# Designs tried in a protein design chat: VHH binders against UPF0598 protein C8orf82 homolog. Part 5

Target 1, 218 residues: UPF0598 protein C8orf82 homolog, of Mus musculus (Mouse) (q8ve95)
Amino acid sequence: MWPPSGAVRNLALVLARSQRARTCSGVERVSYTQGQSPEPRTREYFYYVDHQGQLFLDDSKMKNFITCFKDLQFLVTFFSRLRPNHSGRYEASFPFLSLCGRERNFLRCEDRPVVFTHLLASDSESPRLSYCGGGEALAIPFEPARLLPLAANGRLYHPAPERAGGVGLVRSALAFELSACFEYGPSSPTVPSHVHWQGRRIALTMDLAPLLPAAPPP

## First folded at step 1 (VHH)

Design s42 (framework vhh_7yz9_2)
Fold by ESMFold2-Fast, scan of step 1:
Structure s42 (fold): chain B 218 residues (1-218), chain A 124 residues (1-124)
Amino acid sequence: as target 1 above (218 residues)
Amino acid sequence: QWQLVESGGGLVQAGGSLRLSCTASGRTFSSYDMGWYRQTAGNEREWVAFISSGGDTTYADSVKGRFTISRDNAKNTVYLQMNSLKPEDTAVYYCAAGLEYYSDWTLPSEYGYWGQGTPVTVSS
């Protein structure tokens, strides 16, 4: 069951044309070969997650809905094992690491490693936000008071697991839906003061702001 | 040196339920990934369920929908709720703890901290 069969990864590797030393696209340049073995019985892979929460092999030539990983079990295991990269390897270029069996899976991200994609609503239970395609298995309680609309980049953020940095990006389509619930004060037409959620008027805490660098990439 | 103590095992009829508990000693329980494993005579330890330090869970296909793993960090305890038990679930159940960056829940040899095990027998 896990690690998954190499079929999905082999297809992605063929599309990425890996097995050669590569220069990754992005802010920092690094040299690696997908599947490299720095020591016996260890394999290293390099991944990228975009602002929509789609996961790719980092060196994929095209990054779109066709080439992203969609295997639920793989996504759940990958993101549930995600931790800050303190391995001494590739830390500057890949700030997160997911250890899956004998595989070190290095991750860099366009915005945040956790990207919320769906609101999971239940009539009898509090709503939850699901991230990165993991459905019910990658979901945390929805905390409307802690939504952070960041004026600098126009993006929306929400608490995320501490192991993955404590704050996650809300993908654009979901952020648009949630932003319709915001209330703006007379002194600040561009920064909301409250969110209206399920008949309640909730003050925004803005407590996530210190966890984000000034004006993250849009 | 960490110590894990399992409890809650016993004899149960097929279709019944048991709740296993694993209590850990130590100051950093909340940072540990935790797992449940089981072992039958003559076989290697088999992974059953995993819960990350952040609360994300994963299950072996043989127990999905029947078993639920959970944790209470204030009590330094991890639980395994076992429902709809089958004779095939008969085994000695072990809990295991590993650090976030060194734990491999699919490989028993990668875990540094193990309990003594609690036997579960499911009769027809």
Scores: ipSAE 0.000, ipTM 0.122, lowest interface PAE 17.3, mean pLDDT 79

Design s43 (framework vhh_lunsekimig_d3)
Fold by ESMFold2-Fast, scan of step 1:
Structure s43 (fold): chain B 218 residues (1-218), chain A 123 residues (1-123)
Amino acid sequence: as target 1 above (218 residues)
Amino acid sequence: EVQLVESGGGVVQPGGSLRLSCAASGFTFSSYYLYWYRQAAGIERELIASIYSGGSTNYVDSVKGRFTISRDNSENTMYLQMNSLRAEDTGLYYCATDWSYGELFSSDEYDYWGQGTLVTVSS
């Protein structure tokens, strides 16, 4: 027989560290083990997406550009399969779920699960907004009339796929660029009424407002 | 529909080299984590090498420095370069794949397995 190897011991240590019970960040504390198998041939993983659209393992101690997921195909698959979590499992703490084969991938988010990071615009193509690092594969038509500046938190929102809640956050750097195009009415210096886009003056519909919950108290 | 097909096995003398290939079809290869397992006579199947979508690799101690795992996403193929082969490397070599988000799991959790290729190291 082959003797036990150091590599096998190192892999077991990595798995043990990944699978130790965790308490999620924030007010709601839940217990889980990354990669847990509540039933045969099923694995559960727990993720977090921040206000910049960066995806992390939920139990990652440091959440920055170095530790976020960057693999394009992984991000595309994860966010393409994202749905509201109506599984009855971890629903309060992880409101979204991405089912990938045998994996239940639970997601909590700082703001919205879809965070727009880039405007994809060219002379030959209709403009689109890309989200969560997925490039052209995670992009939807840009609808300037449906931009929602939310006074309660100072953030900017845009339509997103219905499967992921129908509304997405516009990342701060992109929101700053888009906000340069806003026009404010005489009755409100802090809430824009129109957006100026590609030579057109477009009235804001504010139709996304009902999809956003009230901001928590400061 | 989905297939993993191993090739490159054969008979080699101790100290020799072999290159195994695992050709994948029916799925998006670049998003998967890929593994080589070995099953020797009378011994259970063991993980010997792994490679993640970003190219990071891991090896069991007995093959470190001798075996190199690699992937070619454009060809949908994974390789195992085996150098300085020993009699104890004799066995069936299986490729396996799983959408594992960077974690390594039991054989029962893998999405797909190949049928195996035989490597015989004879003195």
Scores: ipSAE 0.000, ipTM 0.159, lowest interface PAE 12.2, mean pLDDT 78

Design s44 (framework vhh_gocatamig_d2)
Fold by ESMFold2-Fast, scan of step 1:
Structure s44 (fold): chain B 218 residues (1-218), chain A 124 residues (1-124)
Amino acid sequence: as target 1 above (218 residues)
Amino acid sequence: EVQLVESGGGLVQPGGSLTLSCAASGFTFSDYALAWYRQAPGKKRELVAGITSGGSTVYMDSVKGRFTISRDNAKNSVYLQMNSLRAEDTAVYYCAAEPGYWYSDLTESHYDYWGQGTLVTVSS
């Protein structure tokens, strides 16, 4: 069988430290060292989640399928403890924080910290959306009425846990699949009014819109 | 209450073997990284071996191939099997625990929990 859960995180941390990757990509540079200890019994680590829901060490030089965290137990623990960063530290650059004992795990994201990757469906249970590689353990009820196609950026959003901002991004491949069922009114060809899901015609609430900043089109 | 209780130390001849045990209580053992540190007379405390919650291990260079760290989550215990002991291995050995998946190469102040220590003396 596979190595025990958690091994991949430790290997990734060792590899990142060995390579001495120090570049933080973004508009503003921040200065940190992975595993830094600003006070006794405190360790700080810095992470990045992309638009596909893949989690990386922030200072990883390459961010691709090979270098992302894949350990289920680690991903479940990390995202289950994720909260807005109100620590007074790195808030502008890392808006979310996952506290694991003495570890402060700072997270920045390309779009949202929760990225839905899979629709989990069965004939005996209501469908759920799984996020960030966490499978069944990181899944919430699928609420088609609350899907939000955002005209400003062309992306699709869905409710997410309040602790992680209340709204999550639907990754592009899944968004393409889900948006195929949208119905557009004759008076609004760019904003859907309804979604057709499992034989039902469901009115979109658009209630997530205030939770997302207005962004200009790319 | 969190406790780490070490056992297995003693006097052994050069080339001999000892197994140190550390029994943990008061926390979710399977979520913690465990480490063995040692402090020889007149030296700083140093990391000997570490084991993550997932079972990945790290060793200091001078003990690689001679020492083996292992854990038993069902018994809430971590072990250090010490073979081919040398006079230089004489030290007080400490069990340490920290939450999360990362082992630590930091000094003593960076672990949340420490055992009381057990003396290992390698002498003819």
Scores: ipSAE 0.013, ipTM 0.202, lowest interface PAE 8.7, mean pLDDT 80

Design s45 (framework vhh_7zox_3)
Fold by ESMFold2-Fast, scan of step 1:
Structure s45 (fold): chain B 218 residues (1-218), chain A 125 residues (1-125)
Amino acid sequence: as target 1 above (218 residues)
Amino acid sequence: DVQLVESGGGLVQPGGSLRLSCVASGSIFSIYAMGWVRQAPGKGLEWVSDITSGGSTGYADSVKGRFAISRDNAKNTLYLQMNRLKPEDTAVYYCAADLGYSSYWEFTPEEYDYAGQGTQVTVSS
């Protein structure tokens, strides 16, 4: 019963999206069937993105590197079409929606819908952050001054496209690398004041803080 | 409702070629990814190839370099060009659209809402 080396051959992706989930007895907050057709020529699919920027079918029983979507063209199309869900359908459980032709692709997220996975740096171009496995096609300018370390959860945030909420999570491995560049002030040893980037000492703006809900300390 | 009709199968010698066609009735063809799966005598179903609505293709390792999938959305038709055929390619070939399928490694034609009746390909001398 082994799945192949990833959840991605295009037929497996298409067929997985068309799978009818077994009714989950006792889970009452949201109900759907993958690939459901509420109207002729319309199909609805339900997705989940984790804190590492990996995309899954929401009803996938196991969510790991093997079962996440890896098809570059699909990821680029999905995330480039992403916007807030104002459709009147599933808004409370799936706050984002990607419209791909006749497909409504509903998305829920562990933290943010945009999760930065890689720093794209070259000698000829300004650095950019790539998100959600989309490589060069899903990348935005890296703005070190606007990095937000959030004390409440220990996570790192960066600006993201406004259509996807304006703020994205930096995945843990990348956040660890970027945290080496932080400088702490003498009056606040646990909150960084500056970031050292490409020979510059840059003051952190903290302007993303209002976009994130306050979390109580653990 | 929607119907898929396969054609183009037959008897061919090793090293020969066949082109399979699948014609879709109704309005589903332009919105769905389409694919080919096959079942050899006494074996389970094997995924062969697929193509998205936008034209991105995938192939099983056993057929890479020999088979080419394509689609014509204006004609609601899916194609599989099969070259350098081997006896191991002998199977019933099914055209499939994504609907109601539970798993591709446990796939059966009966689980599809939209799957064809199949076309027989026999490769022998």
Scores: ipSAE 0.000, ipTM 0.100, lowest interface PAE 17.2, mean pLDDT 77

Design s46 (framework vhh_8h5u_2)
Fold by ESMFold2-Fast, scan of step 1:
Structure s46 (fold): chain B 218 residues (1-218), chain A 127 residues (1-127)
Amino acid sequence: as target 1 above (218 residues)
Amino acid sequence: EVQVVESGGGLVQPGGSLRLSCAASGFTFSSGSYYMGWYRQAPGNQHERVAIIYSGGSTNYPDSVKGRFTISRDNAKNTGYLQMNSLKSEDTAVYYCARSPDYEGWLYSTSDDFDYWGQGTQVTVSS
């Protein structure tokens, strides 16, 4: 009888595959095995989210639209439980953690863990931004006054849940659309002063700037 | 006692079909975030994954069986199934049913982390 109950967890961890060297970036090597059990009944998994808000297994050989997670319920559960990683484990390489029962789900990100992909707007509802493929279930109020175009990297940011760092990246296609609404002053050609939204001229607060590092992750 | 028990194996000719069943006892699929999988091991070969069904209904198959095998689950009967069509001689193996740990609050798993396995059922594809 293979596998016997006593050996099944060890075999499952081997089959889950250990991190080889580095998954997709050259920054640093971290040793782990997907599904590893550092203590009884605890399981650890490692994930990566890209600048388009697509979620992958961190050790996936290829990261594209075919290999990203698409299950809505899984994405909603994963990102709803996301918190800063203060566990004492893998904090340098995986700054966020989503806890689910006995599972520790470590996350590293290309830019921010929250990446806004869609503007949800209708005549009957206030506009909201949806993130990471979670549709309506992962959406927050759209606050145009708080949009932050960051000159250092040419990217656009928006408030995000505090549990996930308080600031999220706006995906490039959506950022391009929203950036068409910006107004630049003659003294600030690289930093807009206002956004024109639905017939209103709105002053930008720039209040998210202190929450982002001087050179945010690519 | 938590158990999964396979049935439905047997001898079948190439091109034939078999439906394997995996009866669960000591737990119910609807009371937790369990996923189930089928694995096989042929004499002299390494074991391999055949199919996985997650608690939310998503499925995964390797290329060797994709399009020929279908995994399903009936929560009301507390039973999982593997429908095997267009069987080939290389499908001859002992087939094992396995249950994941309870991934409380999570309806999808990215691992082959199974904590309970059946004793296996023999499938022989031969003329």
Scores: ipSAE 0.012, ipTM 0.198, lowest interface PAE 8.8, mean pLDDT 79

Design s47 (framework vhh_7ocj_1)
Fold by ESMFold2-Fast, scan of step 1:
Structure s47 (fold): chain B 218 residues (1-218), chain A 126 residues (1-126)
Amino acid sequence: as target 1 above (218 residues)
Amino acid sequence: QVQLVESGGGLVQAGGSLRLSCAASGFTFSDYAMGWYRQAPGKQRELVAAITSGGSTRYGDFVKGRFTISRGNAKNTVYLQMNSLSVEDTAVYYCAAGTYYSDWEGLYEPSHYDYWGQGTQVTVSS
């Protein structure tokens, strides 16, 4: 089981000193209060995940390594229960929802809600990609053929759980490492055609492209 | 109307085991988070273990691996299985119920629980 991360949330709440009713500046403007109760025994909380897979309270003024959630069991619980937000509440601003009993944890993301941070590889086991700080408990089989380099933003994507949109971002440091394995065709020096992985030359499928906004055509 | 009744406390030798029970009445048990706190002579109340309505658990560092909290919603009861007891575990153990079951930050602070039992004494002898 997974114990709660009360101490980490306490620290994040103390560091979020801004007006809690306003979260977004720019294209999205929403009003909420952290811990609000729209009906008896229901609590609503609002979160943000960045391009490095770090989870924050949405209204935190500082979003850095110090203020992100680090409690393994909380992260596992949060991301394991993540689903598209079809609640009728805050859908435009917070496209994902993690339900813990009667707690609604609304999530918005810089890029994708799933961000892969580590390649978990050993001599005895198939490689897996771990996401959002969840270690072995938040890992999916690594599928090199399905890596999607997206020209529009220079980012790298990989399959993710269908419940979280089916595609996840590969964090920049890991993407840099994996990009060394790409092979480019003679007629297309800027678009990779294959990836070299564990002695294999693997053709890229580009099957994730339709799942991403502004994805280039296959 | 609300009542929390602890049982299972007593005298036990070091290395032994006890199972505490807390029977709840007067509220919808399955909607509440349940906690076990303890207070040793001359010390403040501290968290032993807590369990949310959904079954997520939290433990104090000094009991992790030795104690297990569980709940039986059909029986309106929360349990604390205490193994490998030491003299340092001697304290009055309190059962608590709170409506902030989904807010573990607030749930696991004593001031955020709505209801408390009268406590049961656990004494561990060497």
Scores: ipSAE 0.000, ipTM 0.122, lowest interface PAE 14.5, mean pLDDT 80

Design s48 (framework vhh_7yz9_2)
Fold by ESMFold2-Fast, scan of step 1:
Parts: C-alpha cells; structure tokens; sequence
Structure s48 (fold): chain B 218 residues (1-218), chain A 125 residues (1-125)
C-alpha cells in the first residue's frame, strides 16, 4: 500500500552493516553480505519468518519480540510483494523473494511464508484471516471448510495467496482459538471431520494436504 | 500521455482458454518489465506472471504450466495465454509496466509507472 518509510529502510541498513562481518565469516551457512550490491542501484537483503509470523533479518543471532520487524507499512509492503524466488540467485536457501524498489529481499521460513495471526470478523463483512502482522491490508477470506489440521506436526493450515505458496500456517494462539470449532468423531480424536462456523456444520475438504509436508517449495 | 489497454477478458467454461492482451503507448515498451495481476472480491491483489525487458518469465505456482506470458515488442503488447481455466481463476486481471533497472521485474506498485484498468474473467463450472 504505502511504501516502507525511510526510517525503516535506514534501520535495516544499519542492522545490515552491523551484521556484515559475521555473515562474511560464515562457513556453515549460504554466503552473502546483508545489503550487498551485485549490480548498480541494487541492494540484496536476507530475511527469515518464524512460525509466529515474525519477520527478522536472517543473520540476527537472537530472533525474539525485540528483534522482529514491527512497522506495519514495511510488513504490508514486504508481504504484498512476496513471490517465488526464480531469480537464479539463492533459490535453494531462500525460496521466496520480495522486490521493493531497488531492493531484492530474499526470504526463508520456518514453516510457511504466510502465517495467519488474527481473525477479522464483523457484522458487515465476511470473516477474513490476517497474516504476518499486516492487519486489514494483509487479509484473505476465511474459508473454514478448507482448514487443514495436520496430525504429523500438530499444526493448522489455511489457504494463502498463490504467489506465497497457496497454503499458510495458522499461528498456535489462533489455531487454539479455531480448534474449539472442530468436531471430532469418538474414534478419531486427532482428525476432525467437520468445523462448526456461524451456526453451520461444515465438512472439511482436506484439499490442502498435498501441499504439505512433502510438497516442494515454489 | 501513457496508456495500457487491456482486452480479451470475458466468460468461459471450465477447461477452456482465453488470451488476454495489453497494448502500451506513451513509453518505451521494450525497456519495461510487464506483469499480470488478478484480484477477487475480499482478497488482496495477487501477481500472476511477469516478463522482464529481456524476456525472462516467472509464474505464480497456481498458474504454472497452464498460463503463458509473452511479449511482442514490435507491437508494444504483452499477452497472457490462459489454458485449462478453473473456476478459481475468476478475477479481474490487470496488466502493469515497471522500469526497475534489474532484469527481475517488480510487484510493488511504487515501482510500476503504469497500470491498466482491469479486465474481468469469469470461469463457469
């Protein structure tokens, strides 16, 4: 929507410069330097998104609430522009790319690049799920029939924008909230058959299953 | 004055095909990367495909193998050939032109100098 503020970009550059020496010395990780310029007017940055939908610079040693990006405008811009990385650069380690002006922002993820954090529901509109801290600007229609509880890892998934892989993780707090809507058979405590939503009993499709866990990244 | 004029949208049955065209004027088309985007009611805008000024193509996974983006610099036109259409492809489709220096193109609206008005595509089951 709104381009990221100069302050957010300047902070990212400061953080990138402070991490450069450590990145250049790395022997066990893919080799890059935060803010590197492979062509004139081009800057490359490397990011990581965790299972809570928090975005970090990839080589941040601590990944917690203090070090994650919190600027709404930056998060909206970053995730709105997210796409599969077919650039020929860092594809194996960073399967997604967000292009912000002259910046290539490479992304790897703990689970999925889209992590749903909030259910947005009102009397005047259909419910939507918001992801990665982007509020109303990063929200898609809530499709309860397409919720996928995955027994193998105990996580909950929902459709996501195709440009970002088509399936997103529901963060644990929201998944716990939504799990109250599931109907389990007496003989199937780990695999729900239906979800109860807005007075309706809706059969789960399980159509997202082929995208997890063995599906290759985009 | 610049223009991006879209055509080719309409109603089609599932399994059918459509070819969208977007003709540019008022800027040097061959210098621009071109993209196709789509938007459905209640959803954010999604990129579908883009083609760089050098001719390299990239596709969203949902359309890979079914859609083909191409360009004809002599006609200042970018195309989206849409095959094996599904009901979930129903959306308003937009073309956009960007001048980003790199051959990779961009999705960000700030990087796009020009946008089409959108053309609706409806796929019946």
Amino acid sequence: as target 1 above (218 residues)
Amino acid sequence: QWQLVESGGGLVQAGGSLRLSCTASGFTFSDYAMGWYRQTAGNEREWVAFITSGGSTTYADSVKGRFTISRDNAKNTVYLQMNSLKPEDTAVYYCAAETWYDSLGSYYPEDYDYWGQGTPVTVSS
Scores: ipSAE 0.000, ipTM 0.141, lowest interface PAE 12.6, mean pLDDT 80

Design s49 (framework vhh_lunsekimig_d3)
Fold by ESMFold2-Fast, scan of step 1:
Structure s49 (fold): chain B 218 residues (1-218), chain A 120 residues (1-120)
Amino acid sequence: as target 1 above (218 residues)
Amino acid sequence: EVQLVESGGGVVQPGGSLRLSCAASGSIFSIYALYWYRQAAGIERELIASITSGGSTNYVDSVKGRFTISRDNSENTMYLQMNSLRAEDTGLYYCAAWDYEGSLYEYDYWGQGTLVTVSS
């Protein structure tokens, strides 16, 4: 935990600092310094997760395959400890917080903090969805009836741990595959009514809709 | 590590048919999903068809009923059968692969593309 998470973060910090050195201007953000110590033995770090479920240091100038976190153990630890930020610090800008011992790891997200990337299927087990690069360690039961295609943004959502907001984004590639299972009625060609899964015809509940933003009025 | 090579592109008359192939340098048996993307002039690449390891398929509405995606794991090849071709089907066609156990940041392997032109 401590050695691998520290090593992975230190590499990302070096890459972020190198990228910042190449630019003199950027969008103003809340004032912080990566690794700042507001009290003895406490360190604060600031992170960003994109719509693909890739985790970055928030102040990374380039957010690509080079700068995203790839260490499985670090990702599992980070997202397993993710909670709403009620620390009294940076709440408006970083709505989630992962506490790792004496480290406060603040997180903001492009869409949702949980982004599903893989469907884990086994002959002996019910299917599960894995999120944010955590493999089997960051997986929850797949509930096809609760899939929500959101007309407002064209994205697909699925239940996620309540500690991380209760709803997660399904990454575009996985959403495309799961959308093959949808059934549309003649009265609503753009919003599916059912999903076909493992030989069953399952009605969509649409129960996640209140947790997501409504389409702007025309 | 998988290299993808498209072939079968060419010039066809409206209403004609064409079959595209995507050959992989290694086994595709465990590849989670295989995709066909199209890039028309002045438009970003769009996903037009997919097929999973289990055989589930999906298509963009504009090609439903006209295009059929298939995969042959024994030949390490994926196909796109294109029927009733229209002028709007003109473009570069790319195949891509998403490995089920692959890295999230390297989810797609891409070919170089094959050109399909539907003549007026």
Scores: ipSAE 0.000, ipTM 0.164, lowest interface PAE 17.0, mean pLDDT 78

Design s5 (framework vhh_7zox_3)
Fold by ESMFold2-Fast, scan of step 1:
Structure s5 (fold): chain B 218 residues (1-218), chain A 122 residues (1-122)
Amino acid sequence: as target 1 above (218 residues)
Amino acid sequence: DVQLVESGGGLVQPGGSLRLSCVASGFTFSDYAMGWVRQAPGKGLEWVSDITSGGSTGYADSVKGRFAISRDNAKNTLYLQMNRLKPEDTAVYYCAAGTEYDYLWGEPSDYAGQGTQVTVSS
């Protein structure tokens, strides 16, 4: 059962088989074959996560809700094992790596490898943000004071596990919901000063800003 | 050199219970995710349950609600409490160690001990 049955991966591999190489946007063009074995017993697979937190085989022809990975156990296993890629292989094009036994699962991302998709909140428990389709198994404490709206790209960020870069993207629908709670001061029209959450007025720390790229030159 | 020593298996009747133990050495036990995999006669390895270094647990659908995984970091020991055992639970059970970055689920000879036999029969 775990690692999950290879059936979903086998189906995805069949759909992507015609594409043997993927060009990584903004970086060196790379060449690979899904499931390649550079040494005995080792298998290498290449993945992509989009700005909605959907995971795909990197060379999938179509990337939509139908073709994304939806197996809960696979998503939990994949994202819980994410770390920076220091393997000496494909580091420039695939900055993250999820190791599952002798499988190396290389990942590149549209924005961040962690993308928050749902707010898990109840009156009996502290709120948590769930990421990348993993439900309660891939959730971390919601820290409203540490939300970072980035003026440069109009996106919202929140702390994420350090192994996955320490900062996650908040998916647009959830970001829209959370951004309705922001308060802007006269000192900064492009960055909010506070967030109003559950009857409290909370000052934003902006501590995540150094972890994200600066705005490009005008 | 990583060593994992499993124990606690045996012959039980359907509906019975067993508690498996795995004593680990050769690595910092508390830093690693630990799990149980099993191999029934004539079949491949099948994941049963795991527990992360932080204590989060996962279970295969076939055992959910009947099995409970736990760990004792002071004793470098992993446990599997197996309740309401069924004939289909008959298998050799192997303890496996993985980093939070890598679950080493290779062949039992590479990443697990000799295993402990669980037989559920009428």
Scores: ipSAE 0.000, ipTM 0.109, lowest interface PAE 15.7, mean pLDDT 78

Design s50 (framework vhh_gocatamig_d2)
Fold by ESMFold2-Fast, scan of step 1:
Structure s50 (fold): chain B 218 residues (1-218), chain A 120 residues (1-120)
Amino acid sequence: as target 1 above (218 residues)
Amino acid sequence: EVQLVESGGGLVQPGGSLTLSCAASGFTFSSYYLAWYRQAPGKKRELVAGIYSGGSTVYMDSVKGRFTISRDNAKNSVYLQMNSLRAEDTAVYYCARLDWYEGSTEFDYWGQGTLVTVSS
């Protein structure tokens, strides 16, 4: 498939019923217009990724299966170019940025910008976790020893590319599957010590804990 | 080298409040998970609350809504604010640093403990 990024965005804008987002719907309000041009050869777009790894236009009033981006090539390109936003623009509201030629694609996320959706396992190679609908093109080695169950929010985390924050959220259905084999120690009933994976008892390192901010209060 | 020193324990009436403090030294405090455990006579030591370096917290079900764990990285200290205390909260409270290199509790560091007694 050829990469029609502009066409994919135009379709999403039509489905969202608005080409202008003057204010974010989130907690902190910020003003922008989708496709705005602060300089002659630059276009700026604003995106949101949810806890299921679904990507939306930030100003989309309906965020469901119909309105999320599904184009594989666009998703691969978007997330492969994702970096921390140090542009001097919208940094507080959109902490990540994906640069695609003359396009600045700003991203905010419900939890983490990388959300793992599928376990890719085969008899001939090490298992991998795929994220954000990118299939095999957006997959990294599965490291069961580095799984981090966070009791504060009931969510599961795994290493992710450093450029995208170094830690990713495991989508709830996949998290349920992976956490079924957790073993809890007698001194720590709320924090597991090991995971049982493919006949091996694997100690959890918990090394991702320093990378996670405090969970927001309910 | 690694030292954890608890303070703030004492005798309190049911429904009362206490704040426990733990002063840490000998390691890079901001990089570690820290936890409060307790042990009542004749029982095994149990996790009460924990706090990750990023500020995320975990609580035992029986203390949720009553206890709050917090940390001050500038002061190398972790705190446990205990409200609505009950007789069953009576225990020696320990501050702990968990060393998660192998995902085990074998190399946990413990303070000396501070006694909390809830009685009339």
Scores: ipSAE 0.000, ipTM 0.096, lowest interface PAE 19.5, mean pLDDT 79

